# Designs tried in a protein design chat: VH-VL binders against b7kms5. Part 52

Target 1, 80 residues: b7kms5
Amino acid sequence: DTFETVRNTIRIESEVDESLRQLCHEERITKETWLEAAYLYLCEKPEELAQVIQLAQERLSQRKAIADYKRAKTMQERFL

## First folded at step 21 (VH-VL)

Design y_6
Fold by OpenDDE, fold request of step 23:
Structure y_6 (fold): chain C 80 residues (1-80), chain A 125 residues (1-125), chain B 107 residues (1-107)
Amino acid sequence: as target 1 above (80 residues)
Amino acid sequence: QVQLQESGPGLVKPSETLSLTCTVSGDSVSSNYWTWIRQPPGKGLEWIGEIYYSGSSYYNPSLKSRATISVDTSKNQFSLKLSSVTAADTAVYYCARDYTLDEGKEDFTIYFDYWGQGTLVTVSS
Amino acid sequence: AIQMTQSPSSLSASVGDRVTITCRASQGIRNDLGWYQQKPGKAPKLLIYAASDLQEGVPSRFAGRGSGTDFTLTISSLQPEDFATYYCQQFYNYPFTFGQGTKVEIK
């Protein structure tokens, strides 16, 4: 069997990443196969998928707010 | 998905004010920075400025005295006004999402990932 | 303002060729550099951000490298749809500035 992969740069919050890495280590899997499996599983679970999406949206909103704040501060300093 | 669309008159007379509006769908203008870029025919790209929903804005010094960017959160739009236009202001004008990616700690990354199709504005008497 | 200088301004290449475009900043911009592809009559399309990160949906044949002042965009194997104009842009400081562009033409 052959397959093609796509390389992605993923930025994961450190605490979540650490927890996920620990899980993957214990279960002898990789974050890549975890992400694939989790997504495929959720594709068959519409209610759970919706919940994950909502959570992801909330996390994104918070991350954006933080990022924009950082930007405002740093760019102001650079521009001055 | 995120979509942006420019709208406004394609013809403006010299000394008048160029006015464009960018309508955003698939994302809230209150969650990102938003930017205008222009490109004269056959030439390169020039950053005009950016706006945050709070009203904070930065402009290219080359246009600062004439450019005003505003945001309307109620309409999910942001706009560009460029006063005292001349033939040199003839260009395709793009609006884009000015995205800030969290890099952790105090770091961040900026890029323009979603663009409108652009609208040609010609300055002519 | 930070000046971005691309090289070359234009080049001719064939399908399958390895193409490299360079961008030099007048001062250090760390990795705050993006690459765009623009086709005639279309808006620029983001290819690379943070100097080396591939934008979602962009083919892996595109690669960005560099930090500080010298950056490169490489197309490992040029495809027919890759003939276009490419721009770099710095996001280190205001005003954000673009390179003058590199037109990749059919040989």
Scores: ipSAE 0.800, ipTM 0.938, lowest interface PAE 0.5, mean pLDDT 96
Fold by OpenDDE, look of step 21:
Structure y_6 (fold): chain C 80 residues (1-80), chain A 125 residues (1-125), chain B 107 residues (1-107)
Amino acid sequence: as target 1 above (80 residues)
Amino acid sequence: QVQLQESGPGLVKPSETLSLTCTVSGDSVSSNYWTWIRQPPGKGLEWIGEIYYSGSSYYNPSLKSRATISVDTSKNQFSLKLSSVTAADTAVYYCARDYTLDEGKEDFTIYFDYWGQGTLVTVSS
Amino acid sequence: AIQMTQSPSSLSASVGDRVTITCRASQGIRNDLGWYQQKPGKAPKLLIYAASDLQEGVPSRFAGRGSGTDFTLTISSLQPEDFATYYCQQFYNYPFTFGQGTKVEIK
């Protein structure tokens, strides 16, 4: 049997990516299958899923703040 | 589910002020940049301007003297005003989410990922 | 303002064809380029951002390439729903500017 895949780009914070890469290497899996497995596992764990979502929201907030700052600074410089 | 919806009069007389509002749902206007784009019938797209929820804004120089974008966080809306309109301002007007994506280090990218359906504004006497 | 020039302005193609649209910037814009698809009476739909990143939900037959001044949108195998007008847009500097559009028509 075969299955369809969806191609997308994922940008991961470097320290997290490195740690995840090492784990995947040691366990002979890929980051893709890790993400799939992790999500499917969490789908069966509502409390844990809620915790991960909260953490993800916090990280997103931080990322957006950084991105917005970069944008404001850089675009001002470019526009000058 | 992020959704944007334009609203305002579809007919404006010459020399008057075009006024549109974009209502945002599924996302807070305080979380992103927001932009207006227009498209004259049968023609291409023109970027009007953008606004950050803090009030910082940039406008297309072609419209800067006439365009004003504002944000209302209490209503989760942002608006466009275009003064002294002429027939050349007849267009479908779109509002869109202007998203900034962190690409690491000092880099970032921008894209408009969510658009309203657009609203036609005709300038006619 | 940065000028974005698309080519061609229009093209005719058949289902299954490989379609290539080019966008050239008047100056370097790094990877700050987006591609949109617009069908009649509809708002533009984001296909590609950051020059080569595929927007969620967009079929993999769409691909964006390029950096600097020359960019390409490719549809590997044209589908019936792909007949539309396509626009590139730069986000490198104000004002943000669009290409003039490329209309992909059925042959």
Scores: ipSAE 0.732, ipTM 0.926, lowest interface PAE 0.6, mean pLDDT 95
Fold by ESMFold2, fold request of step 23:
Structure y_6 (fold): chain C 80 residues (1-80), chain A 125 residues (1-125), chain B 107 residues (1-107)
Amino acid sequence: as target 1 above (80 residues)
Amino acid sequence: QVQLQESGPGLVKPSETLSLTCTVSGDSVSSNYWTWIRQPPGKGLEWIGEIYYSGSSYYNPSLKSRATISVDTSKNQFSLKLSSVTAADTAVYYCARDYTLDEGKEDFTIYFDYWGQGTLVTVSS
Amino acid sequence: AIQMTQSPSSLSASVGDRVTITCRASQGIRNDLGWYQQKPGKAPKLLIYAASDLQEGVPSRFAGRGSGTDFTLTISSLQPEDFATYYCQQFYNYPFTFGQGTKVEIK
């Protein structure tokens, strides 16, 4: 059947994206279908979902810290 | 769910100090940058300044160093003080979350994604 | 400071019209440009970040374009809820500055 899709921008760390892209190529699937399948699979596994959420929270915190560091450095150079 | 709410006096006398507080819920004030913006009646938006938890702050030079932004982590709030106010400082004052998005490499982007509803501050005798 | 100049300052349009608002920076700002919508009595709402990226929950009829000094916001088919004032803002360097606004009014 036909799936209605939503087009969104997401940003993935380059090493993770490269690895995921290679996996999808090898398995002859798309990145989108892999992400959908991973989410649907985890919806039935509360403990595994909780572990993925914990990792996601840690990665979010790391990425925010990196972004804020880059901002502070760049704006200091531009402002000064 | 991030929510911001401004509070403070709506009326301030000329030459005195305007003081506003933004209460943050759904996020820690010890994360992201936080900003104040104002809008004089019938006019456009003016960025006042920003602060990061570590105390790093930057201000619009148009305010001639009269603005000070501070953080109170115990109350999850950040505040604006604007000294020596005149009628020209009459405006709606907004607080906002000042988010830095990681773009990878050495790059980033900035946007204000959550805003308070705004509070009108009138400067009059 | 980097001046942001919007054009037009106001426009009148009908539901279903295609509307384009321009924003010009006084110097190159790369894609460090956001678009905000403000309705009377309300706070601004983020529509577009990084010049062209649509904020989550914003209808796809909104589109941002541009890089460097020249930027546009386009509403492909104006809806009743789109009558508002629109602001661009640069985030390239301090102070962060807004355009003067473009008021989109019902015809």
Scores: ipSAE 0.576, ipTM 0.869, lowest interface PAE 1.1, mean pLDDT 91
Fold by ESMFold2, fold request of step 23:
Structure y_6 (fold): chain C 80 residues (1-80), chain A 125 residues (1-125), chain B 107 residues (1-107)
Amino acid sequence: as target 1 above (80 residues)
Amino acid sequence: QVQLQESGPGLVKPSETLSLTCTVSGDSVSSNYWTWIRQPPGKGLEWIGEIYYSGSSYYNPSLKSRATISVDTSKNQFSLKLSSVTAADTAVYYCARDYTLDEGKEDFTIYFDYWGQGTLVTVSS
Amino acid sequence: AIQMTQSPSSLSASVGDRVTITCRASQGIRNDLGWYQQKPGKAPKLLIYAASDLQEGVPSRFAGRGSGTDFTLTISSLQPEDFATYYCQQFYNYPFTFGQGTKVEIK
């Protein structure tokens, strides 16, 4: 049997991606298997999952603010 | 789970002002751009305009003199007013979340990922 | 305003067919293009953003390609639920214009 997969696109901050890429290379795994393993591991650890969710919420808020700032700046320049 | 729902009168007389409200649940109106789109019966989609929750707004030039979008953060809503309507303004009106995705460096992507169900507004005597 | 021209305006196809819809911008828009699916009586649904990236939950039979001025949406094996009208929209500059739509009908 083969795994049924879903194709998705994600965007990761470059420094985090570099670190994750290096880890995956050294451990001879892929980013997608690392992500799957991390999620499955955390599913059995409610308090640790909650901490990851809190960090993710903070990063989401920061990334949203940055994205909206870049949009406002760029669209003002393009529109003018 | 983000949900948007349009509300407002389904019938508006010519020369009057069309007024619609979009109620947002599962997200804060204070955290995104928000947009209105319309679709005349049997026709295509037309972007009306957008607002960033803090007040900056942009409108389709075909409508900007008549269209105003506003935000009510206390009710988690945003609204459209379209003045001096005619039969040509008969359409299904949609509200949507106007999302900005960070692409790193100085780049970003925009998409409309959540839409209301739409509300038909008929302009007729 | 950046004009978005879709081709064809309509097409007839059978389940299992490969369908390609084109969208042409009147000027370069990089990859700032989305594709939406709309079924009768329903709101549009986002399928593709950034010209080629699948929205969450969209089947892999949908594929977007292109950059600059010429873009395509391909459905590799048409399913019954794919009979709908498809719109492209550019997000490069105001106003954020849509194509006129392409209706995909049962043959």
Scores: ipSAE 0.601, ipTM 0.871, lowest interface PAE 0.9, mean pLDDT 91
Fold by ESMFold2, look of step 21:
Structure y_6 (fold): chain C 80 residues (1-80), chain A 125 residues (1-125), chain B 107 residues (1-107)
Amino acid sequence: as target 1 above (80 residues)
Amino acid sequence: QVQLQESGPGLVKPSETLSLTCTVSGDSVSSNYWTWIRQPPGKGLEWIGEIYYSGSSYYNPSLKSRATISVDTSKNQFSLKLSSVTAADTAVYYCARDYTLDEGKEDFTIYFDYWGQGTLVTVSS
Amino acid sequence: AIQMTQSPSSLSASVGDRVTITCRASQGIRNDLGWYQQKPGKAPKLLIYAASDLQEGVPSRFAGRGSGTDFTLTISSLQPEDFATYYCQQFYNYPFTFGQGTKVEIK
């Protein structure tokens, strides 16, 4: 009966977030409505959704590698 | 869906080597840090050590270099060996995924988000 | 090694109560602290990472606060499934150390 929402924490690369915030401001929408609209739009477009998923997988892999590198460097410095 | 499962003998004699294996499913052992943690019956948690798949590892000094952790990428497993055990090493042993979250800039955070169910290892006789 | 001291070691509470557990580090650890819940015979479960961020699927009645040396975990309205032992752990430096645990029991 009521519209149910979920609170989540997400982490967005700062330059991407800045660009997205500027777009949302200019279009008078919010980041959450943009995310919902983008996902709903892509659900009806299998080929475009697959492209977005591929890009997301590449970004995930890059961010994971960077995180592990930062950890190794920092922890070695702190431990030594 | 990431799942971890410990396996190994539940009884080990004093002075021998405790050997446990953690089988990872739903993730690649080559994609994270991995950790072992133990808990003596009725007591708190103690971090044993961690490994990154390339073989870089760190251990709790309280174990006096008796612990070694290794990775078998072909079986998607990582293992713990603890040498020269005594009754003080009786505990439930857990394996866990040791996740590094990117925080941007030069920052990160660490958490253990997936744990095995734990296996009791008793050192006696 | 960085010592993590929890307070209290145990407490009794009723369903609906507000419960606060403290965790103190022997030196500054920034916000590199996690909270874990453990029920008897089960593995610990991650609740809070980076001192204050809720893990996915954790109810909003759990809240983490603090930075530096002093941290708290608060359960705003205790539920039957929240009776467990809670551990903090620092991830600032090796060895990664846990607090001694806080057992939350039904009164």
Scores: ipSAE 0.590, ipTM 0.864, lowest interface PAE 1.0, mean pLDDT 91
Fold by OpenDDE, fold request of step 23:
Structure y_6 (fold): chain C 80 residues (1-80), chain A 125 residues (1-125), chain B 107 residues (1-107)
Amino acid sequence: as target 1 above (80 residues)
Amino acid sequence: QVQLQESGPGLVKPSETLSLTCTVSGDSVSSNYWTWIRQPPGKGLEWIGEIYYSGSSYYNPSLKSRATISVDTSKNQFSLKLSSVTAADTAVYYCARDYTLDEGKEDFTIYFDYWGQGTLVTVSS
Amino acid sequence: AIQMTQSPSSLSASVGDRVTITCRASQGIRNDLGWYQQKPGKAPKLLIYAASDLQEGVPSRFAGRGSGTDFTLTISSLQPEDFATYYCQQFYNYPFTFGQGTKVEIK
């Protein structure tokens, strides 16, 4: 390779992951190159980027709410 | 970028109440848990407690009787009060974001990813 | 409270060395463990969360492993900026507790 990479852990919702995995398989690409390509594409599309950001924010909000609920319940049980 | 900043007096007299405020920017206090940690000079780290914006809080049993954490959503701040301080309470006090990560299914994990720079509070006459 | 015991308390190493720090929990904590780096006069910096996940911006030479009661932080090739004190912390149950720290010093 002629470039450096950064390793990160990514947790993807299972249904989305399965769909993305299928797409990557069919198109003979990887999730990594998909993410890179998608981001770079969106960088050239400010309106589309804004829309994706909004969707991402909504998903994050929902994920946080679920996580916080799990935490509250489980930690209360553990601390008994 | 998420930033936290501790503020309050650096000197407190014995038996008085230590009061610190953490000002959060780049994130809403209504979206996370928030925590205080302290570190006596030359020693290790001690978790003080945490709070959720709803008011739910947990404290280290070692400090529960004296520690109170509160949140002010209107100012995007949360605070720590530690009553009846002694020299043993001399420490650098840190505020931090207490993040809950969804691990899927019924699982989750926690970590403190953003910390304030810390503020030294010395208890002395 | 869950006790976290780090080993060693201190070590001396040279640039380029492989460094391994261990953390043992007094009871099972699943993967609810974090690793921090702290330099003098600075706040702890999160390196690893969920026992093995690398925090954003942290060099890949840092790696966390383990689950249950035994955990390790490995620096594959020690760099000059890595000389610091490292702490583990469990997030499994209240109160959250830290290891006593491991000081990585220059040999």
Scores: ipSAE 0.799, ipTM 0.938, lowest interface PAE 0.5, mean pLDDT 96

